# Designs tried in a protein design chat: VHH binders against Protein AAR2 homolog. Part 6

Target 1, 357 residues: Protein AAR2 homolog, of Caenorhabditis elegans (q09305)
Amino acid sequence: MGGALPPEIVDYMYRNGAFLLFLGFPQASEFGIDYKSWKTGEKFMGLKMIPPGVHFVYCSIKSAPRIGFFHNFKAGEILVKKWNTESETFEDEEVPTDQISEKKRQLKNMDSSLAPYPYENYRSWYGLTDFITADTVERIHPILGRITSQAELVSLETEFMENAEKEHKDSHFRNRVDRENPVRTRFTDQHGLPIMKIREGYEIRFQDIPPLTVSQNRVGIEYSDRLYRLLRALGGDWKQLLAEMQIAFVCFLQGQVFEGFEQWKRIIHLMSCCPNSLGSEKELFMSFIRVLFFQLKECPTDFFVDIVSRDNFLTTTLSMLFANVRDSAHAGDDLKKKTAQFKQYLTNQFKWDFNCD

## First folded at step 16 (VHH)

Design u7 (from t7 with N53H)
Fold by OpenDDE, look of step 16:
Structure u7 (fold): chain B 357 residues (1-357), chain A 121 residues (1-121)
Amino acid sequence: as target 1 above (357 residues)
Amino acid sequence: QWQLVESGGGLVQAGGSLRLSCTASGFTFSSYHMGWYRQTAGNEREWVAFISHSGSTYYADSVEGRFTISRDNAKNTVYLQMNSLKPEDTAVYYCAAGDSWFYDESEMGYWGQGTPVTVSS
């Protein structure tokens, strides 16, 4: 029963909330913020009463790939985006400081065209993103300001050529085999196919997880060293690891970005294979379980089934986590209890079997 | 009291045509966008077509090019001309009205009782 917010609260939210104008956005297209998306109507020109903080806005036209962005909204902020029909993307429209007052006046006139932020989903969104900070967004967000479900791929060769052209502005540097350049630089894989990468500026800038250092004498899977290296790379702030996990998850879930899923899995796998860190990084692991629990809880059942059916990754990986925590001499009772509860929840909810005989 | 009344449903042969009508009462028709949905037994309701209050039309991919939605504000009526009907178009067709920012089913404020359409192969 989406009870109408009290008028006082609505007023407060209107005064203190942010605005998102999406100018020229086509009708009958998908528009979403955070955990909710809609098909836009004729009246839609944006959102009002956006609570301050990090949000994820995304859209898609017809069958086109989903595009989106993270934004840390400030109280009273007016963010203006303009849809470009030709490029099928959105562009930023800067509002000069001296025009803010006028824009505010305009917003009043446009009030009927602004949809309210869906507060019924705000709790869920908050739970899914509570570790994400403005700094996290700045660190991870693509430089060009868009998260796309379809990666902008470029061949290494093309990139190389483009870079060469940039460097040699005056010379029609054509990767042409001539007397001066007898060998064409080609980047091909083992099958002779062009090596493709995400174009610079379009990549989600996830933190690289350090590679496994094969020490000859290590009995079992122990990635604590990798975890510590990762944490160091994140400035020693373990919360940023969880923030990244949350961003990765949102990129996957709402952004439909496969790389988000991959990073999400990498992080879970790493965290599940660190028995020696369970004591020293207790807070991280406690929060990790919370974050993961919330992610799984908020995921549509169908989504999970599809993911699990395709890849036994979660069951296998979490089995390791559960076993490691259970058998750990360093894990506190609280972590053991929380982990046990989490295991039981998953068993009950998804009927997963974690008993590695 | 608001009311949407669908009519025009029935049995038609594959390749045939049918025109559905939906007449609205009890609200300012011209201020609402109108839509057609269809539902088969055991399945979720599917969006078919929308027409905005200004007359912009939108279609599901499955019916685009075959169906035409139109409205007559003077008559408070929305129409769905269905041409080149296929057995797959067999469903109960519902008329809906909304005045929200969105065209989602959940955002539609008023619904008709539906009219059955059967397309026989």
Scores: ipSAE 0.727, ipTM 0.878, lowest interface PAE 0.5, mean pLDDT 89
Fold by OpenDDE, fold request of step 21:
Structure u7 (fold): chain B 357 residues (1-357), chain A 121 residues (1-121)
Amino acid sequence: as target 1 above (357 residues)
Amino acid sequence: QWQLVESGGGLVQAGGSLRLSCTASGFTFSSYHMGWYRQTAGNEREWVAFISHSGSTYYADSVEGRFTISRDNAKNTVYLQMNSLKPEDTAVYYCAAGDSWFYDESEMGYWGQGTPVTVSS
């Protein structure tokens, strides 16, 4: 029974909540914010009463990839997006500061066309994103302002050529594709296929986490040096690592972005293989367990199955975490207890076996 | 008191046609979007078609090209013309009305009692 918000809260949110106008969005299409999505009706023109903070908005048209964006809403902010049918994306419509008052007045007239933010899911959203800050969003969000489940892939060669053309716009150098000597694709993989990358500007700007070797010998892997390097790159703010973990998870869960999943896995893997840092970074690890616990707990069942089915990554990685914490001389009793509880929860809930033969 | 009353269900052979009707009373029909849903025993209800208050129509992929939803505001009635029926279309069909921002099942305000449709092979 999604308990009706107390009238006082409703009033507060009505006065202080932000607005998202989503104009021209097709009917019977998926529109979502944070942990809830809908099929849009004719009356839908956006959302009202959005609580201040970081939100994830996403949408998809039938048979089209899901696209979305993170936004840090300010109190009373009016964000206006316009759907472009041709490009099948949203465009920003800027509201000048001097027009905000008028726009607010207009919004009153549009009240019947604005759906309220789904507060029944806000707790879940907050729990999933509590480390994410405006700075995090600014750092990680694609430059071109959208997160897409199907990023446009461009060959490195194409990109190179395009860039070269841009640089030489002034020089009549018609890159005469010498038809006779087809310039060998400079950027091919080991199989001779063109190396593809996400088009510049559309990349989610995750921290680079080098591939971690999954050695069968679970015992003795120590990546604390890599963790510290990463933390340094994040300005020494360990919370930003968890924020990135949360963003990655949301990108995967709500954005349907595979790269989000990959980054999420990398972070978990790294964190699970740092027994020497369990003492020095106690707060990080305590919070890490919390974040991961919440993610797994709040994960939809179908989604969870998908996560688990992928190469037993989670079971293997968490087994390492549990073993490392258990056997660590640096881990405090509180961390050991928390980790043990987490292990037990997963064992009970999902019938996972973490016993390293 | 609001009411949605479905009619037109019955037994039909595969490849046949049926026309369902749903008559509304007790609310401002013209301001509501209308939808058809169907449910089989043991399965979740699935949406079939929607028609907006202005007459825009939308269909599930499974029925697209075969079913047509329409409305007559003067009669407070929504119709579902079902052509080229398949055994898989066998279900209880429900009419629903909503006036919210969304077409989700949970957002429908009024529901009919349903009319059974059986398509025989």
Scores: ipSAE 0.791, ipTM 0.907, lowest interface PAE 0.5, mean pLDDT 90
Fold by ESMFold2, fold request of step 21:
Structure u7 (fold): chain B 357 residues (1-357), chain A 121 residues (1-121)
Amino acid sequence: as target 1 above (357 residues)
Amino acid sequence: QWQLVESGGGLVQAGGSLRLSCTASGFTFSSYHMGWYRQTAGNEREWVAFISHSGSTYYADSVEGRFTISRDNAKNTVYLQMNSLKPEDTAVYYCAAGDSWFYDESEMGYWGQGTPVTVSS
């Protein structure tokens, strides 16, 4: 029926929690935060008592794909989003810093229209997002769009024509487009269909995994140089790699965005193929195992069976990780123990066999 | 003592019509959104229609265009007019009331006892 929090916790969070005003959003539509979503009623104007930290907010109208965003809420923050019915998305409305206290007082008149944050799974949510910071969100979040499976696509030909027109206007000179060349052969795939890409500014700004450099003297699979180049791109902060792994997972799980699943897999694969880094990067690998453990633990069973485990990626990739840690002369005893415990958990829980290599 | 009492259920031939009523007492009816749900034995409840306290209406795809929800705040009553009935509409129909921010079944605070509807072929 009602909420599950003790009254003293409710009072504390009422005084100290953040607010999200989600104005003009249609009734009978999906709105959600973190693990929970609902069908909106007429009374709904947003959320109150949001615990400080990172949350994922999402919505959907008329069975459209979800659109969502990450936000790092500060204590007492008032975040305002206004729904635009024509564009079918939400837009920011600023609250100046010197007006926050007055706005909070005005919110008392709206209190009955603000639903409380659903605290029943907050501890688990924190565990799925604990490496994500405000800087992480700013770096990765799309500039123009939102987290959505509904790709904003443009053909390579259209992009070329738009850029050529813009270049001519900016230079105050105009050149004729070369109409003698068949545009189809430059901008189409082997079946004659237009080659499509995500329009600039709408992509989730995941870090590129550096390419493998080929060496004739390389023995076995070894991606430590790729890992080090990636860490350098992240300013030397290995926690940001795990933060990206956490964002990627949430984009897939709650945002229903396959690009998140692809990046999540790329990171796991990279981390599983770095035997020379297991000593020097001990805390990264210890934390990686914890992050992955929580992600697999929180994955709904039907989602896991139908999507996550379908292509054998995890069994194949983690077999390499487990063998690399077991056989490493560099890995410390604590990493070997934690990795063996994780392997045993997966074997028992999912009946996976990791002894193939 | 809060109460929702459904009435108007019964047996009707396919293609026919039936009007359900749900009368409320013991709470401020005009402040609540109202809904109809239906359930067959051994299955989860299915939402059918909602009406907001201001009169906005929403319908499940399976009944859109055939069913109409309405309310009379002076009588503390919500109605479900069911036209062009099909055998698949056979169920126990429940009236529900909520004052939450959300229309989800788990957010409804008051439920009626249900009224059976049978649609024969």
Scores: ipSAE 0.483, ipTM 0.777, lowest interface PAE 1.4, mean pLDDT 83

Design u7 (from t7 with N53H)
Fold by OpenDDE, fold request of step 21:
Order: C-alpha cells, then sequence, then structure tokens
Structure u7 (fold): chain B 357 residues (1-357), chain A 121 residues (1-121)
C-alpha cells in the first residue's frame, strides 16, 4: 500500500522540495532516484518535491552502463542536468543566482513534466542512507561528479607515460625506447597482465582499509588495530565508516558498481573480525548491525541471490561476527542480543547456517 | 467510462502475421501513450511495445524488427502489426494507456481485457 503522503505534507514538499531537471533524457530509458527507477516517458523532464538530503540519482540507456551521482539537495534547490547524447552522460547546467527566480517560474510552467519524488520509497531510502552526510558525499564522490558501473580503465603504464609527458613538457623526453633505454617501463601483475586502474577523477574515493601489520602474530583473527587506524583516518568519527558502508552499498545496489560491493565486503569483513573492539566501540557495532540488517532486509531478492551466490562471503564473514560477539567478554548484553536476533533473522529468512564450525 | 478493447487475436502459423487493434474510449486518447503487453499463463506480464503520444515507438528486444506499433488518433486506435510470428509469441496481448511520466506497467492507467494470440509450430 504505497502510503500516499498526507495532503499537508504534499503541500509542504511542493513548496519546499527540491527540483531535479533532467533535460534531454531519452525516452524508454531507465531513470532512478534512490530506491525507485522508471522507464522514462515523453513527458518526463525531471523530478519535483525532492526532500532535502542526500539522494542518489541514476540512469541507464539500453546500450550504456548505468551512471549516477550522489547529491545533497537543499530545500528549494534546483538542480539541472542535461543529457548529452553524444557522450551518453549527463552534464551540469549551472543556474546563476540571478536566474533562480526565473527558473522557478519556469518550473511552474513545467510542472506537468516533473514527476513527484516517490515518497513510498523514502522510508527505505532513509533507512539505507541515514549515516550519509554531505561531508561523506564530498569525501567519497568521484571528483568528476559521476558514478559509473563501467569506469574507464587506464593502465598504470599509460598513466605513467601521460604523467611523464606532463612533467616533461619542456623536455623532449620522448619516452622512446632508444638504445640507452631499451626497456619500456611496464606495470604488470603477477600474471603478466597490465595493471589497470580507474582513470583519475572517476574513481569512487573510498577510504582505504589499512593493511595487516606483520606484528599481529596474535592467535586469532583480530583486526581491531586496523579498525582503529581506519577510524583515525576518518577523523575519529565512526559514523563516517557506516556512512561509507551505506554509500558502498548504494553504489552497488543502485549504481551497479562492483567497487561498491568490494568496499562493502571489506568493511563487513573488517567489522566482523574485531572481537577486542566490541566493547570499546559498542555504538559502532550496534549501529553496524542495524545498518547491515536493514541493507539485507531491504535488498531485492534477486539482488540478494546474486550477492550470496557469488561468494560464501556473507555467510562466512557473518559467522565470524556472530561467534566473536557471542564469545566476547567485552560485548555488552545489548550487542549480544541484537546480534543474536540478527543471526536468527538471517537463519529464518535465508536458511543460512552460521553454526558451521 | 473509459474502455480499451483489443481485437485481432487468433491462431496463426509460425512465420505468419497478425494485426492487433485496440480502440480507446472515455479518455483523451491523443494525450496518452499506448502500449502493448503480453502474458502467458503462469508468467508475468511482459512489455512488448510503446508508442508515445507524439508517435515515438519503442520495442522489446524480443520483438524488435518483427512488430510495429502505430496509432491513429482520429480513430482512437493503437495497432500492433506482428510479423514473422514465433511460437514464443503465443500469449494474451493487452493494450494499455498511460499519461504519466513513465512507461512502467504500474504507471499505466487503463488496460484492455486482452486478445489471445496463438502461434502454432
Amino acid sequence: as target 1 above (357 residues)
Amino acid sequence: QWQLVESGGGLVQAGGSLRLSCTASGFTFSSYHMGWYRQTAGNEREWVAFISHSGSTYYADSVEGRFTISRDNAKNTVYLQMNSLKPEDTAVYYCAAGDSWFYDESEMGYWGQGTPVTVSS
């Protein structure tokens, strides 16, 4: 029963909601915001009544990868995107301050071409993104302003060459293989394949999870030190870790970005292997369980199957989490209870067995 | 009262052709985009083709190149010319009308009762 917004709220949002103009977007293409997507019709020119806050907008044309962006909408904000058919991407159109009033007037005239924000999904969206802040978006969002399921890959070699050319603009340093330099610098992996990376500016700037330190010869999987290093890197704000987890999940779920999934897994894995931090970071873990629970609960079935089918990752990792929490002397009763409930839910819902020693 | 009435369904041999018609009444036909959907027993309804109010056409991959959707606003009718029919095209075909921003099935406001199409091998 897609709960229709109360009339009072509708009026409020009509007046105070943000606008997204998506101009020139092709018909019969996928357009989405947050937890809902549509096939666009001829009348579609954008959205109205967008609640203030962080949203994820994404689109896909049949022959193109999904592209999207996070945006922190302000009340009454007018964001204008223009679809470029040649580049098959969206471009920002700046609205000068002096033209805002005129744009607002235009929006009134375009009202019939603006779809309302899907409030029936807002609760779900909010639950999936409640830790994400404007700062989080600024930190993680690609510099060039778009998230793509298929980012341009560049070899390290190519990048190296390009950088060298930039640095030596004045010097004819022709990276020419000459008699003096017979060997081209190649960056290859252990298999001899070129090392590829996302082109600079297009990468999602996830926080790197600190590597294991050699000294952690400890009799068990304990990554608390790594967690603390990560938290320090995040300015000591554990909420930013969960925010990143949420962004990663959205990037994967809605953005179809594999890197999002990878980061999501990394975070879950790290969090699941920190038995010594369960007491000191109680709030983080409590919220972590909440976030993860919600993500898994709200995940579409098909998507979930895909996640689970690819790797016993979740089952194995969560088994570790559950065991660590259960056996922890540092974990409070509330965390133990919450974790137990979560375990039970997963067992009941997905018939996962977490007791496999 | 609005109504969509499909016609033209029937039995046809593989490789044959059919033309479906859907006549609309009770709403401003010219302002609506029209679509054809099909459904087989036990399966979900599948989108087949759309035509916008301005006449832009879109097709599912499975029917592209074989089917043609068209409309006659003067007659309040949308057509589906189906050529090179395959057994896989066997289904009940439904006409739908929508005036929203989206072409999703859930966004269609009006539906016909359907016309059966059977393609024999």
Scores: ipSAE 0.796, ipTM 0.907, lowest interface PAE 0.4, mean pLDDT 90
Fold by ESMFold2, look of step 20:
Formats: sequence, C-alpha cells, structure tokens
Structure u7 (fold): chain B 357 residues (1-357), chain A 121 residues (1-121)
Amino acid sequence: as target 1 above (357 residues)
Amino acid sequence: QWQLVESGGGLVQAGGSLRLSCTASGFTFSSYHMGWYRQTAGNEREWVAFISHSGSTYYADSVEGRFTISRDNAKNTVYLQMNSLKPEDTAVYYCAAGDSWFYDESEMGYWGQGTPVTVSS
C-alpha cells in the first residue's frame, strides 16, 4: 500500500511531501517519475509524498514517444497537470493562493487515487540530479514545458501568418499601413516544398559549445579556451555546466531524447580535451569525474554494451582525459588519484582498454 | 481464502474459437481490474488483455480485433473470447486481479493456476 520506506518516514512524507495531480490521463498508458514507470490504471490520478527537489515526470500513450518535464518540487507543493486528448499533451493548472485550503480538502478525498512516490531509488536519483537547480530547469527546459523526441514543426508561412494575426489582434487601431509594402519572404525551399522549423518554444535550450578559435596554432588537442568561453556564457558558474550534463543525461535515458545524448557526449568530449585547465579548474574537474562516475554506475548495464558496441565514444574520449590528467604538470595529486581510480573502475567493471602510454 | 479458477482451455484448429472464463471468490470482484496473461515454456509471461472494474477494455497488439475481454460482476467471472486463433496463440492462459493504481504485472495481487490452450495448424 505505501512506499518502500519505514512506516514512520512514510507518515512524515505523507504530511510534508509534494503532490502531483495528473488529471484525465488515459488508462493503460505509460506514466513515470524518475527511474520508475507504470501502465496506468483507472484508479490513478497522480502522486503523493514526492520528496522536495528536482524530479523528471514523463508519460506516453500507446507507442508514442515519451513526453516529460523537469520540476523542482517545494515541500507541500501541489502541482496540477491536465491531459488534453486532442493535443496529446498536458497543460498546467494554477492553484490560486486563496484556493489552497479547498485543494487540500480535495486531496484528502482523493487520497486512494494518489500513488506514493517510489522511494526505493530516491538516493540514487539525487546523485544523478544534485547539481540541477530550479534556475537550471528554467534556463534549459523548453518554454512550453515538454521534453520529447517528437518534433513540433511549423512552416515559415504558417508562423508568419500567426504572427501577423497576433499583431492585428493586439492593436487598438488597424495598423495596415505598416504592411503596405509586403515583403516576399521565401516560404519554400529550392524544390517548392514548405520550409520547416522547430516551432518557437519547443526546443531544449542546451548551451551551445563554442567553436574552436582559428587564431590559435596549438599542437595537439586543446579546448581550454572553448571551456572558458562556455563558463563565461554560464555566468562563471561551473556548477551549471555539470547541471546541464545531468539534465542531458536524464533527457536521453528517461526522456528518450537523442539530443540529450548528443549534448552529454559534447560536454564529455570538451572536458576531456582541456589539459591546460586541469590546475586552474580543479573543482570543476573533480566534480565532473564524480558526476560521470555516478551516471555510468547507476545506468542499466545494457546502456554500456550499446555505447561500446556502437561507436566506442567513451573509450576513445576518456582515453584522452586519462592521458591528459596523468601527464599534466599542473593537475593536483587528488585529481590524478581520483581519475586513476575512475579509470581502474571502468577497466574492471567493463573490461575497457584505455591506452596508457 | 481467495481463488481465481480458469476454465475453457483445450485443443482447437487454427481459425477456430475458444472462450475462457475465470471465476473469482474470496474478494470483492467488482472492485478489481482483471487481466489475462499467457505463457509458453521458457518464455516470459505476456500480457493479453485488461478490463477495468468499470468495464473499459484494453488489448495487446497481437490479439487486438481477435480477442474480446468481458466481465459479469454478478457471477464474479471474467471472460476471454478468442476468435481466429493462430498457432502462435498456443500457451497457458492465466487470469489475474489487481486493485492498484497501475496495471503492471507486478501490481497484480491474485493469480489463477492457468488453463492450457493449444492451437493446431
């Protein structure tokens, strides 16, 4: 009936945990949070006893791609999502401050329809998300609140017409004189097909990795200038780079969004190719090793087999990291020790061969 | 003590029909969603169909359009009408009941002993 926790902790979290009402969601469909998903029954109307902090909530109807969102729950928060069968997505429903008491009363009447958060894996989940903050979510999350592999495409012509209608609707006067000289925008490609783009607000807002500066004639691979420019774009907050690495990882594994896997790889590659930064950015690199170790340790074992078999990205890229740290005159002893331990773990656990010359 | 007892299995030619039934006792049948599962030797158990306590029905892709699940709460019985049977439908069929928020196999609280179905070519 309750969670996997001792009864006294279940009672505490019942009184203090957050709620998610997931209303109108179809039966026999997939609903999940963090590591766990289920096929919904008629009884299911949401979750209770959600520990405060960052969680990833997702769903899928039939065989459709998953859609999901990150949310940083506050203690006692009531989050309401309503399923829209026409759009096949969910919408927020605000709970006004003066209606909180009424909503709490409704929750008491609904208690048997609210499933408890699956605490069995919470410790592990925290380790996969501990750099992610509410501000991280706001910066990266699609503005329209969806993490999905399903593209929301719109033609340039449709977007243009929608924007023109919005301008007309918002005007107190007819402002047709601003359009007396129509601009012939190219709405079709060279073959006459509509030009398509991702609809504004639906993209995951991953940080762009700065390009290599052509003015540097370095020998070998050295991306420290790219790292420093990325850190400046993040306001100098290196924790936000690792938070993005964590979001990207979850987007791939739980959200099934390949763009998350690509960003995860781009960050790992960048971090593995910065030998000149290993001294000055010690805390970032120490934390990077811990984040990556946790991601690789807590994944399903099939993940590693698929990655190693497909393109050997991790073995090739991490070989560079291990060599750069080992050979650095500027990396501290604690970073060298931590990195060597990580290399040994991967070698023992997965039988990977990292060139050690 | 609770029970779920399946019946109606047997040998049938491909293209034929069978009707399975599962009679429940020892719990409040009308409050439970019911499901049918099937299993061949050496393989994982496969979901076939669900019916909610209010009568909504759901089917696996492999049986959609050929199988119909129904329930009679007055008789505490769930049925599986199997039409257009194929040799691939050969399995032991199990009845299950649950009252959880979720329909997953791990959420089923009661299981029958199974009834064998053989579809010859």
Scores: ipSAE 0.517, ipTM 0.799, lowest interface PAE 1.5, mean pLDDT 83
Fold by OpenDDE, look of step 17:
Structure u7 (fold): chain B 357 residues (1-357), chain A 121 residues (1-121)
Amino acid sequence: as target 1 above (357 residues)
Amino acid sequence: QWQLVESGGGLVQAGGSLRLSCTASGFTFSSYHMGWYRQTAGNEREWVAFISHSGSTYYADSVEGRFTISRDNAKNTVYLQMNSLKPEDTAVYYCAAGDSWFYDESEMGYWGQGTPVTVSS
């Protein structure tokens, strides 16, 4: 029984909540926000009563790849997107400041076509994204404003050609490079295949994890130096690392973006291999365990199976974490306890074995 | 009081045809999108077909090309013409009505009691 919000809260959220208009969005298509998605009906024109903060909106037309975006909604904000049927994507429609009042009036007239934000899922969403800030979104979000499950790949050759064309717009040298039949691929891999990359502006701008520095003398897997370098790159704010972990997870879970999963794994792996940082970065690790716990707890069963089936990654990596924390002279009792509880939870819930032979 | 009443279910041989009807009362029928769902014992309810208030139709892949959903607003009735029936189509068929923004099962506001359809081999 999705408990109807008290009328007072509804009124409040109606007055203070943000709006998302999706103009021209097709029927019988997938539309989602945060932790919930629907199949759109004829009446659907957008959402109302969106709580202020960071949200993830995503959609899929028929069998097309999922596309989405993060947005930090302000109180009373009206975000307008227009669906482009030809390009099969959404476009931003700017609402000039002087037209906001008029738009608000229009919204009143459109109220019956606006679905309310699903507050029954808000707690889950908040728990999954509580470290994500507007700055995080600005830092990580693709420049061209879309997160897509299918990466827009372009060959280096194509990119090179396009750039050359841009530079030579004034010169009649229409190098008729038959884009359809490129004779010689200039950029090929070791197998002779074109080197492909994500088109500029479409990449999720995850923070690069620093490579291992060959320190001659370190016996074992110790990535504390890498962690510190990463934290420095993030402006010394460890919360941004966890924010990125959360964004990565959402990109994977809701966005169906593989790169999100990869970054998520990279972060977990890094965090699991830093025994020397367990004392100095206690707050980070405490929060890290919390974030990871919540992610795994809130993960749908089918999704979880997929995660586990693809790689013994999680069990192996977490085994390292658990061992490192257990054996650490630097880890506080609280971290050890929390980690032990987390280990026990996973053992009980998923029947995982974390005993490193 | 709102009511959806299904009819037309029964026993039919494989390859046969059956027409289900669902008559609505107690709400503005023309403002609602209508759907047919089916359920077998021990399984989850399955979406079969949908018709919007404007008459757009949608079908599950399993019934596409065999089933036809239609509505008569003057009679407050939605129909499911089932052709080329298969034993796999055996289920209790439910009529549902929704006026929400979405076509999801959870968004349906009204449900019938169901009509059984048995397709014999």
Scores: ipSAE 0.657, ipTM 0.837, lowest interface PAE 0.5, mean pLDDT 88

Design u7 (from t7 with N53H)
Fold by OpenDDE, look of step 20:
Structure u7 (fold): chain B 357 residues (1-357), chain A 121 residues (1-121)
Amino acid sequence: as target 1 above (357 residues)
Amino acid sequence: QWQLVESGGGLVQAGGSLRLSCTASGFTFSSYHMGWYRQTAGNEREWVAFISHSGSTYYADSVEGRFTISRDNAKNTVYLQMNSLKPEDTAVYYCAAGDSWFYDESEMGYWGQGTPVTVSS
């Protein structure tokens, strides 16, 4: 029912919404915000009527990796990005406070070049990101301000060398990586390949969650201590854990960032292996199930298939969750009911079997 | 009333050429970007080429280098020169016009009825 919003509402949205100028972006390229992306036309110069709150903006040029950023838009805010063709990235253009009025005037003149925020998808976006706060974005967002599907990787060796050079600025010791030096500390994996990491400043700053070994059959794994450690690290705010889960999911879904998927899995795994916390952290688990349900429901079917095909992780981990909740003496009736409903939904929708023989 | 009428479709052998035409009426042609889309039975419609109101051209990867989109504003006509045709190019080709910020199918305001193109092996 793409019915034209009443003029009054449109006016309200225009007045209270934020603006994103994306200048110099090439035509026929992918531009997206939140749950919707487009191929840009000649008239496109940005977006108008962006509702206040956290949004994810992303773009890609032909054959280039997707790049994006999270931003907490304020009412009436004007965010200006400029595309750099040479670097194939966007740059921030600061609008001084004293120029905001002028900029607003300019925006009126550019109105025909600004696309409206796609409100038809706003509900979905809100549901996917309702725990994400400005603080969450500040905490997790890469320092250099971009989320990229193809992270700039640097070898640990290179990083080590660069750091050594920084420490020895005074000494002319150009540590030339003598590749022939047998004493060269080579950071290689078990296969002899260089260990690569995301370059500093480009990394999404997720909370560290130690890898959990999913032993297929071990009903009884207890990681509540790890959960509490994580919660402490998040300032005791369990909502930030779910916020991180949501950010991770968006990074994966819209950002096409593999690390987002990995973090998302880590969180789900951890949450599924904490039977002793089901009572004490009831609200967290109730919300966790809600968040996960919504994520899976809103995912395109094809995307979901891809997720499942890549890793039986979800079925295995969720089986543990369901079993833990079912068998828990500490879990309330409401959590048990919600979990059972969730299990039933997944069984009906995806024909998954969660019965751990 | 606005109208887009495609023509030029037909049967052609692999490696052959066709030229499609789409004539517009009922709107200001010069202010619209024009596009060609194609659809095969059972598949979603895919974009083939765009030409902006200023004459910038863009192509899908699958047709780049083989197809050429052009427009004649005086005739209110957009063309698709298709060279080196392949069997996989077999589809119904649709002409579309849009004045939106985006070239997406959903953003096109006007559509033709389509012209069939069959490329035989």
Scores: ipSAE 0.740, ipTM 0.882, lowest interface PAE 0.5, mean pLDDT 89

